# Designs tried in a protein design chat: VH-VL binders against Protein PARTING DANCERS homolog (PTD). Part 33

Target 1, 248 residues: Protein PARTING DANCERS homolog (PTD), of Oryza sativa subsp. japonica (Rice) (q6l5b5)
Amino acid sequence: MERSTHSTGWTCLPPPPPEPAAPGRGVCAMSTSWRDKQQPSLINFIAAFLAANSYRLNFLSISPDFIFNNGELSVAFIFETNWDCQNEGAVFSRVNMLKRQLKHLYVVVAVPTKEQNESFNRSYHKYGMKLGFPTFVPVTDPEMGFEKIVKIAHALGVCKQQDIISRLKNEREQAVQCTDSFLRVLTSIPGIDNHDANALAQAIGSIEAIAKASKKFILENTDLSTDKAETIVRFFRDPQYYLSPKIN
Key: E = the ipSAE of ESMFold2; O = the ipSAE of OpenDDE; V2 = 0.75 times the mean of E and O plus 0.25 times the DockQ between their complexes.

## First folded at step 19 (VH-VL; framework fv_amivantamab_arm2)

Design u6 (from s1 with light chain A91Y F94W W96L; at its last look DockQ between E and O 0.36; V2 from the best seeds 0.00; counts 0 for: pae E 7.2 > 2)
Fold by ESMFold2, look of step 19:
Structure u6 (fold): chain C 248 residues (1-248), chain A 119 residues (1-119), chain B 107 residues (1-107)
Amino acid sequence: as target 1 above (248 residues)
Amino acid sequence: QVQLVQSGAEVKKPGASVKVSCETSGYTFTDYGISWVRQAPGHGLEWMGWISAYNGDTNYAQKLQGRVTMTTDTSTSTAYMELRSLRSDDTAVYYCARGDFLSDAFDIWGQGTLVTVSS
Amino acid sequence: DIQMTQSPSSVSASVGDRVTITCRASQGISRWLAWFQHKPGKAPKLLIYYASRLQSGVPSRFSGSGSGTDFTLTISSLQPEDFATYYCQQYNDWPLTFGQGTRLEIK
C-alpha cells in the first residue's frame, strides 16, 4: 500500500532554531570504554568544564575517545591521559586506523613525568613522522589536556565564524522560500520525512556527522524508529542500496 | 637551537602592500602555529592573526580581516604575512612568534621587522 | 573580544623592591593567560604561561597567579635587568588579546 503525497513543487521547512555562532555551543560525545578506565575525579572535572562552556555531554560507544560537534563540523580526539612507555606502538597503531576513518582527528597525550615526556618524544620521533597526520598535543596533566581539547574544538568551531554567520543569515532569509540543501539531502532518503530531518538536524547537526553516525547513536539522540535509523545508515554506507527502486 | 629569522625592514607608500617572511629552524615546523604581532610607535602589542603550519588554517584579527593574508611554505619552513592597502597607522614593528597549533603561549619570537608607511 | 586590563599603567621602583602587576579579563579565561617582558629594540620574552607556570630560563623571582578573570605577576626582588614593559595576554579564545602594558621604571 502506497503513501499519498502532495507537493507544491518546492519543499520548505523553518530553519533550525536560530542560534548564532557562540563559543562553547555543541555536543561532546565521550567514549564509554574510555570513561570506564578513568578516575572519577577526572570525569567529574570534564563534566563540570563542559557545562561551563555550554556543551552537552553524552556517553556513547564510539571509536575515538571524544567527538565534538559544533554545528556543521565534527572533530574527534584520542586522549591518552597517562602515557604508557611500554605500549607506545599501540597508540600509534590506533591513530593510524582512526585517521583513515576521520577527517578531523587530534591526539592529546598527558606526559606528567619527565620520564614519560622523554619516552613520548622518542616514540613520536620513531613513529609519528610516518603517520603524516594527525596533530599530537602533549600536555603535562589530564586536566590541562581536556581544557586543551575543548579549546581546540572551540577554535575549530570559531574559525570561519564569518562563514557561519553568513550561513545563518542565508538560512533565516530562506525560511519562507526554503531551499535548504541539508533538508533536501535528508528527505531524499526513502521513508525520511520533514519531521525526521528536523530531528536529525537538532540532534546531530550535519550531513557528514549523520552519514558517519551509528544506528545506536541515532536511536539514542533522536526519536526516529529503528527502521528509520537502519535506513539512514544503509543509505549512506551502501551505494547499491536503491539501484532497483520501485516506480511510483 | 630554535630560531625565527624575519626579513629586513621595509619602507612603503600608502596603498601598497608588504610581505614579511619568518624563516624557522631548530624544530619541526608543522608541530607549531605561527602568530603575527605588531607594535606601532608609542603603542602596545597587537595580535594580528595566526596560521597553522600543519594544515594552513588561519584566524585573523577582525580589524585586519580582508587586508591580511598569512601563508606557510613547509618545504622552506617559512611563514609569511602580507598586509595590503597600507595606511600610515600600519607603521610598526612586526613580529612572528611560535606557539602550539592554537598559538598557545609564544615561547620563541622573531627579531622583528620594521615596516614604515609614509608618503 | 576579551578585553585585558592591566594595573598599574606604570610603576616606579628601586632595585630590590617587590613589584605586583595585575591583569583583569572581561570574561573568564580559565588559566589561559601569559605574561611577557618587552624591552625597547628587542622581541617580547615569555615569562609565565598557563597563568602560573614559569617558562624555562626565567628567574624564579618571577611568579604568576590567578584563574578566571583576575591574574597577578609578581617580581619578588627587582633586579636592574627587570626594567621593561610587561604585558599580559589571553589565549583562551580568538582573537588573542594583550593588556595595554605596564611600564616598570627606575625610581
Scores: ipSAE 0.079, ipTM 0.547, lowest interface PAE 7.2, mean pLDDT 79
Fold by OpenDDE, look of step 19:
Structure u6 (fold): chain C 248 residues (1-248), chain A 119 residues (1-119), chain B 107 residues (1-107)
Amino acid sequence: as target 1 above (248 residues)
Amino acid sequence: QVQLVQSGAEVKKPGASVKVSCETSGYTFTDYGISWVRQAPGHGLEWMGWISAYNGDTNYAQKLQGRVTMTTDTSTSTAYMELRSLRSDDTAVYYCARGDFLSDAFDIWGQGTLVTVSS
Amino acid sequence: DIQMTQSPSSVSASVGDRVTITCRASQGISRWLAWFQHKPGKAPKLLIYYASRLQSGVPSRFSGSGSGTDFTLTISSLQPEDFATYYCQQYNDWPLTFGQGTRLEIK
């Protein structure tokens, strides 16, 4: 009696497919020139932070220090990681140049010391920066600064998407309202039902156009009966139609 | 010294509106936003909304959408919060606080304004 | 909306005690967390910002730690003036949200 040892082959269920990577929030382009001036530790921090926040990091030869692309929105950043009290003019020159070229520009400046902060404030006034564009964001350290950059970029991206969605919703609502109004007007005509109204909408398109349409045109382009077509024409063109006894 | 000073206590009937003011001093008004926070008796802090003193942009809590309006007057460095269609559950101490979404946390607060809604 | 959950809801302690309050966010908020002290009849006071930075004028016995979703406020040695309600608040995203609060009472 040969005991056939059924080796229950533990079919190692393949690891569940990696959860689809949360749709990337966007792309961050870092200036190569900016990168090369920074401490490696900061670059590593930035890379890790971006990865953790679902941003793809690309190194590019760009004029801003950073460009974030969140779908349709591109936001540029100047990032001064250490304010130089002796080289204030260079920063503002760069700002003035880039603000002319970019629609969305932010300037993040690390001013960890009181002296640097005061210098920055004085310089801001000295160089006649108008409040508003670009937006200056003083910070105490580069890490916080970069996190603010990401926060800003993300917020702007989300806002734009919401605006688009809202716009689309409004457009849809308006379209529905128009359709409803259209149907309401046509179905108010005695003997005209929803089917007839839709047929007219498809064939002619607007109440104004229907009002101008000939009986012949309606009959040629819709499945409406002769009586219905005549009723429509009379409704829009015959002032006496309203005086005729409503055929209940 | 940076200071936020709010208007005095208000007593309102249900359905009425209240407008609380927050006068700021000691800093450049347009450099910061103002948030409004309230606390109902026996409850925690509730964020109501935010307004930018720079460009007038606003963000309101969804719960208060349609009933709350925040405004600023740059000439007087004053922020305003109007709450309409008042209910009994709107009875609370209302605070203004200096803070911006892009800035650090609310570092300066008004002294609070008690708004009582009673029939 | 980001929900902030504090623990405990209340704590009784004595002067000199070490007190720890935790705050958990329903989603990652990096370090965009603040701690407030609130006493009856007074305005809330900022203690800690950016998770671990001590606000100017706040005693060094207060400290904050954490990142992502889990945060902690620590009072190293409780003083009589520290009995109050404490709130965490995220300012990572709209709407801004507070924790439910932690009432610190004298034992």
Scores: ipSAE 0.747, ipTM 0.866, lowest interface PAE 0.8, mean pLDDT 89
ESMFold2 (binder alone), look of step 19: mean pLDDT 94; pTM 0.952

## First folded at step 20 (VH-VL; framework fv_amivantamab_arm2)

Design v1 (from u1 with heavy chain F101W; at its last look DockQ between E and O 0.33; V2 from the best seeds 0.00; counts 0 for: pae E 7.0 > 2)
Fold by ESMFold2, look of step 20:
Structure v1 (fold): chain C 248 residues (1-248), chain A 119 residues (1-119), chain B 107 residues (1-107)
Amino acid sequence: as target 1 above (248 residues)
Amino acid sequence: QVQLVQSGAEVKKPGASVKVSCETSGYTFTDYGISWVRQAPGHGLEWMGWISAYNGDTNYAQKLQGRVTMTTDTSTSTAYMELRSLRSDDTAVYYCARGDWLSDAFDIWGQGTLVTVSS
Amino acid sequence: DIQMTQSPSSVSASVGDRVTITCRASQGISRWLAWFQHKPGKAPKLLIYYASRLQSGVPSRFSGSGSGTDFTLTISSLQPEDFATYYCQQYNDWPYTFGQGTRLEIK
């Protein structure tokens, strides 16, 4: 079952109810000029494959052949569905132009015959190997090529999400460490316990803000007593009082 | 022509770290990703993760996330895998294999590096 | 994770036999499946990619078929060098996963 199957015409059966929506993967923009040069069977395969993989397909006048937008990342593709050695220079010239404009660009080339594969390898050695970027991806046929395009776009999105998640976890851990340092400073103040320090953290947030806060502000925004609020204000403003901190 | 040559066998104690190298030759390093696969004695193959030689992106097997770091050095065309907080069940042969960061099957493999973790 | 299940876990066969090994994915993987041969003390060797494409340098007695969830590796006439462990591997989605392996041994 490797071939796409298309309806032969109108169906006389009621459509099945839609399944609950899965989280969408994103949007695929296809160049209208590229589409119009392709066999209709390939376009039908692409549309069906994108729908099955939760990509919304838009036809747009864009410079690359495809742009995938996964919300967090945008990646572009050049897709040569049938390599022709007679136009090799034009292909690599287009690649060089687009690489200057696009941060994420991949070139997928269908080389279904031995002759086409040899032709592409010669052209790649002549023009493409020195580029270093973008990545060229030879494939055995256009359907394999488009499936690989979708896999590349999805994997880039997964990598980006994991990078964002890792960064957020690191930032949360750093914030917890800053809170611990905050508590050490505040509990070094005579008469201030962990409950008091947590109340200040919740209400005011930073040592710098607390040092500048008035007694009135502390009383209005925390459950601290008048005596404790005054002690905090005096600790940060009275140099003689500050001479004996509990800070490690 | 295309070769992946790995660093030599290592013996480690539990809690230590190991860093295995994979020197590549015969192809354009940045065109392919490197995956790491291990095989414990008497067990099957287990994919550990992948790194893009193109941009350094990684994806690690969930069970190893937090303990593994994969890196590359494009100036030497070398990939590295570091596994930290070693346990006895990390004893295995570790392979590097060429494949891009999404979809190429692993067409070329390194010779393998035995890492033994014992007290 | 996509689980890959191979059948059988081992096969006893003679030189010249036809052997079929099957692999089932826990969900659809299109044709993003590879077959590897693994001999003790050696690195795994890619035989088949994209379910049915023969890797360069691999003898034509090896063939692969299937799509979706059910895949088959066939060795049409076993040779002495074919006695090894065979793994299927999906590379449709991360994490990539291997079947548990099928040992092909001398009867």
Scores: ipSAE 0.076, ipTM 0.575, lowest interface PAE 7.0, mean pLDDT 80
Fold by OpenDDE, look of step 20:
Structure v1 (fold): chain C 248 residues (1-248), chain A 119 residues (1-119), chain B 107 residues (1-107)
Amino acid sequence: as target 1 above (248 residues)
Amino acid sequence: QVQLVQSGAEVKKPGASVKVSCETSGYTFTDYGISWVRQAPGHGLEWMGWISAYNGDTNYAQKLQGRVTMTTDTSTSTAYMELRSLRSDDTAVYYCARGDWLSDAFDIWGQGTLVTVSS
Amino acid sequence: DIQMTQSPSSVSASVGDRVTITCRASQGISRWLAWFQHKPGKAPKLLIYYASRLQSGVPSRFSGSGSGTDFTLTISSLQPEDFATYYCQQYNDWPYTFGQGTRLEIK
């Protein structure tokens, strides 16, 4: 009795050539193991949903069920589509393993029946899950669950990008302020203009370094005149400089 | 049983502030967000804002930006909504509700708090 | 902001009637739509979430359908206790927004 193993060859359509990543498109990696346990209708739904939301779907051998890559941020998901009231410990064992490896981990659990929901609630407490890590998301159906997964991944990605942008803005503002202050200090020296200040900045770098620079060094590394170089040295090193009568 | 219990009715003058409380019980407080919704007489429901009981993140209606502050106290499982610079058009019944998109909409509501703003 | 438009604003019906209320979103909200029943002096009550999911304890005569921008609440056979104002609400994006409401009154 020759068991004809009908290898249902899921012909993975070759990934379309990488279109230039439109701003906001992410990658979704789906576990092949997880996929193979699901109803085809759910997989089709997921594929269509991801496509509609500008995610590229890849099938990989990964430990979580899903990994979303939104820029530099990766978010992992456990997606339990069939809660087993008799084997509740299996999910938590997996969670405990993965939470050690992944910074961003969410657990979505489909619990369509009252019994399943109650079982999940009891189990959650029984296994001593820490509040918020990972985040558990009970849902009534897998489609809703997956949609929540996408929303979570997207929200986290956007949030991270915003933080980076804000940080960069702040850094730029600080840099500008520093530059302005630097120029202000140097141009406050009689006879020193913006060109001279910039030349000093480029050649020597910091106010502290300029203050320590020799007249010879300034003349060798900038286009400043001898008089200007001397003025700079006196400004920083000669306490009597300010006591000299202001030549109006 | 899951329950949200709000503070009692308030009468305030224009320019004053009101703080309404929403005490929760029967569930893990930090697992859900709290939204505030109001209804002025003769008008529909209006979403005011949301707060996460987990991390304190907030989102307020633009109309109320600068005047509304939502807070939570995890030790008492209580949410608070403060509305400042009260106006006559702030007269409404104010509701707290448990839920957000992550937790499947507003499934449990407080009984409501009437706030009357009159000169 | 996502605008939610309900239709009709009011409807008169008799006990036993089939009643349909529609809600349209100004942009796609997937299935992140809820329906609420609101009676005077009471808190709003969740009827349907995620466009078509019946909230626990809600009678089966209530049903929801739709996705994207167009949604429908149906009461298959109106009961005396069903006379109230009904609201749709999107919770897809901030800010959350309600429809203007539909008043269901006795004919």
Scores: ipSAE 0.767, ipTM 0.869, lowest interface PAE 0.8, mean pLDDT 88
ESMFold2 (binder alone), look of step 20: mean pLDDT 93; pTM 0.940

Design v2 (from u1 with heavy chain L102F; at its last look DockQ between E and O 0.43; V2 from the best seeds 0.00; counts 0 for: pae E 3.9 > 2)
Fold by OpenDDE, look of step 20:
Structure v2 (fold): chain C 248 residues (1-248), chain A 119 residues (1-119), chain B 107 residues (1-107)
Amino acid sequence: as target 1 above (248 residues)
Amino acid sequence: QVQLVQSGAEVKKPGASVKVSCETSGYTFTDYGISWVRQAPGHGLEWMGWISAYNGDTNYAQKLQGRVTMTTDTSTSTAYMELRSLRSDDTAVYYCARGDFFSDAFDIWGQGTLVTVSS
Amino acid sequence: DIQMTQSPSSVSASVGDRVTITCRASQGISRWLAWFQHKPGKAPKLLIYYASRLQSGVPSRFSGSGSGTDFTLTISSLQPEDFATYYCQQYNDWPYTFGQGTRLEIK
């Protein structure tokens, strides 16, 4: 009785040619070991869902079950699709190992029954998990669980980008303010215009440095006239300069 | 048993502020966010905003931006919603509800707090 | 903002009737839809979450279906205690939004 081992060759559809990364598309790495333990229907659902949400799916030998890369941010997930009430420690052992290696780690656990949910809750406390690290996400079914994974990854990615943008905006604003202040100070000197101020900025750099610069240095490194150079030196170094009658 | 208990009814004048509390029990407070929902007389439910009890992150309805502040006190497992510059159209029953972006839908609600704004 | 449109705005029915309420989202929200029952003087009660999941303690006569933009709440056999206002709510994206509500009244 020859047991014909029907090797169901999962024909990995060749990855579609890399379409130019539309702005906002992320990459999802799925553990091959995790995949192989799942029902084909769930895998198909995941693949379809990711495609619909502009994620590229890759199968890799990774320790977490999923890694989402959204720009510069990587988010890792443990996805327990079948909570085993008799082996609750296995999940936490894995969590303890991975939380040391990964900055952003989430644990999604499918607990469809009351018994499983209670078991999970007890276990969570039993194994002394710190609140929020990692974040545990109990769900009623694996499909819901995976959708939550995608939402989490997306939300974190967007949040990080917004923070960066805000920081850059603030830096730009500060830079502009500094430049404006610099120009304002220099152009307040009689006879000094924006061109002169910019020339000084380029050649010398800071107000402090300008204040210390010699007349000779200014003339050698800028296109300022002798009169303007002298005015600058007097402005910063001659206390009597301000006492001189304002030539209207 | 999981429970959300809100503070009592409030009567305020226009321009005043109101702060409603929502005391939670029966679960780990930091595991869930709190949303606030209101219902004006003769109108439907309106989402006001959300706060994370874990990290204090907030998301407010645009309509209420600048006037609403949500806070939490982890030591007492209590959420607060402050609404400023009250108007007559702010007259409503205000509800707190357990739930956040990553959790299930609003599964537990407070009993509601009537806030009346009248001259 | 995601707009949620319920239909009908009101429905009159008798005990034992089958009642169907629909909710349409202005954009795709996957299954992140909840149904609530709201009675006067009471807090809203969650009936269905994730489009079709029955909340614990809710009678099996309530069911939800749909995904993407179109959703349905069904009461298979209306009971006296079911007369109330029903709301759909999306929680796919900020801000969370409710439908305008459907008032279920006794015929």
Scores: ipSAE 0.632, ipTM 0.805, lowest interface PAE 1.2, mean pLDDT 87
Fold by ESMFold2, look of step 20:
Structure v2 (fold): chain C 248 residues (1-248), chain A 119 residues (1-119), chain B 107 residues (1-107)
Amino acid sequence: as target 1 above (248 residues)
Amino acid sequence: QVQLVQSGAEVKKPGASVKVSCETSGYTFTDYGISWVRQAPGHGLEWMGWISAYNGDTNYAQKLQGRVTMTTDTSTSTAYMELRSLRSDDTAVYYCARGDFFSDAFDIWGQGTLVTVSS
Amino acid sequence: DIQMTQSPSSVSASVGDRVTITCRASQGISRWLAWFQHKPGKAPKLLIYYASRLQSGVPSRFSGSGSGTDFTLTISSLQPEDFATYYCQQYNDWPYTFGQGTRLEIK
């Protein structure tokens, strides 16, 4: 039975549980040159939205308009807040330059009218249908555009985290399967049980090494009996023994 | 016309696997992701996961992790969903839908594929 | 996971009625909410996305509103083809989740 007081409770109290993970945790870097071109109301919206999504906002001299660091993944964005086809060459030239430097680059383009959407689609076809171009994301207004930027950055971070977890799980499963296969091969030798197989694994290691080991070496380095050591040597080196099936 | 056409109904035993196809037409396949949604009898809609038709990235619902695999074949503009280790509560109509976190919503759906899991 | 709760579970209504369906998210989802119409034996049909934007080809009698956690689908002047089950769906964060559905039936 446990007895506690207020002072003992504070002293003996376990640490509080970790805070729940917040959506979109990470760091957002915004280009200072991009920022300085925008209406203050848009920058205020962006700052408030990032804070609401637990992103730290830094203003830096960077080549893209935004960089998000979300876990082990860095994602860059170009954000055209109002598409103008008269500027298409400069936009696509910049995209081509940055795609050589950045693995994860997205271009978010505000196309508030049908005419702008159609002109953007023609420019995209004209400049950018080659395999491996960055994903272009048209939006109807800059606020929706920035919300999509945050959603893209978060989603890609989640995909990366899921891939890491799956790789670690597969590596553990492969290690277990290799160990089980090793034991199954060795215990298929008549008279060799799991204890014997583990002893051989610890002392000698691989099936190939065991197949080459001498009877003397096996006896000196394991607790196997003389009969078992001879059986192992014969199993791997006697082709007639190897070709003679055993009952049970 | 934009269209998603799914493979036909299947009957499976518990422990088996099923692979449903979703053949797309009328749009550029790599411009959209494909999500899979199912509905068990007497239940609502359940999102199963998503795959990028552009690069093959996936995200699966946590309850299905380890049992589901989604793939694409860009040469045939087809998405696939494989569900392994089937249970009786996997009996459902399975839908593919065009859309992902880039999209505004799931705007085009396949006709659905009934998968029945019974002894 | 973000839980989506619809109200009411069922509605009986006549042609010409105004019908309102509510959807509540267990946490803030901004405007990343869609509404679907689902008839038995058919695929779901998108009606509304981004909380209030009408999908192309959907009649203007359908409208959506809301932001954050509380959302509403409204059908003005109900038509015979509108009898179906309606689902809300959040797509703010994975896993995407649906409400339990609202059956709209003829009186």
Scores: ipSAE 0.381, ipTM 0.728, lowest interface PAE 3.9, mean pLDDT 83
ESMFold2 (binder alone), look of step 20: mean pLDDT 92; pTM 0.936

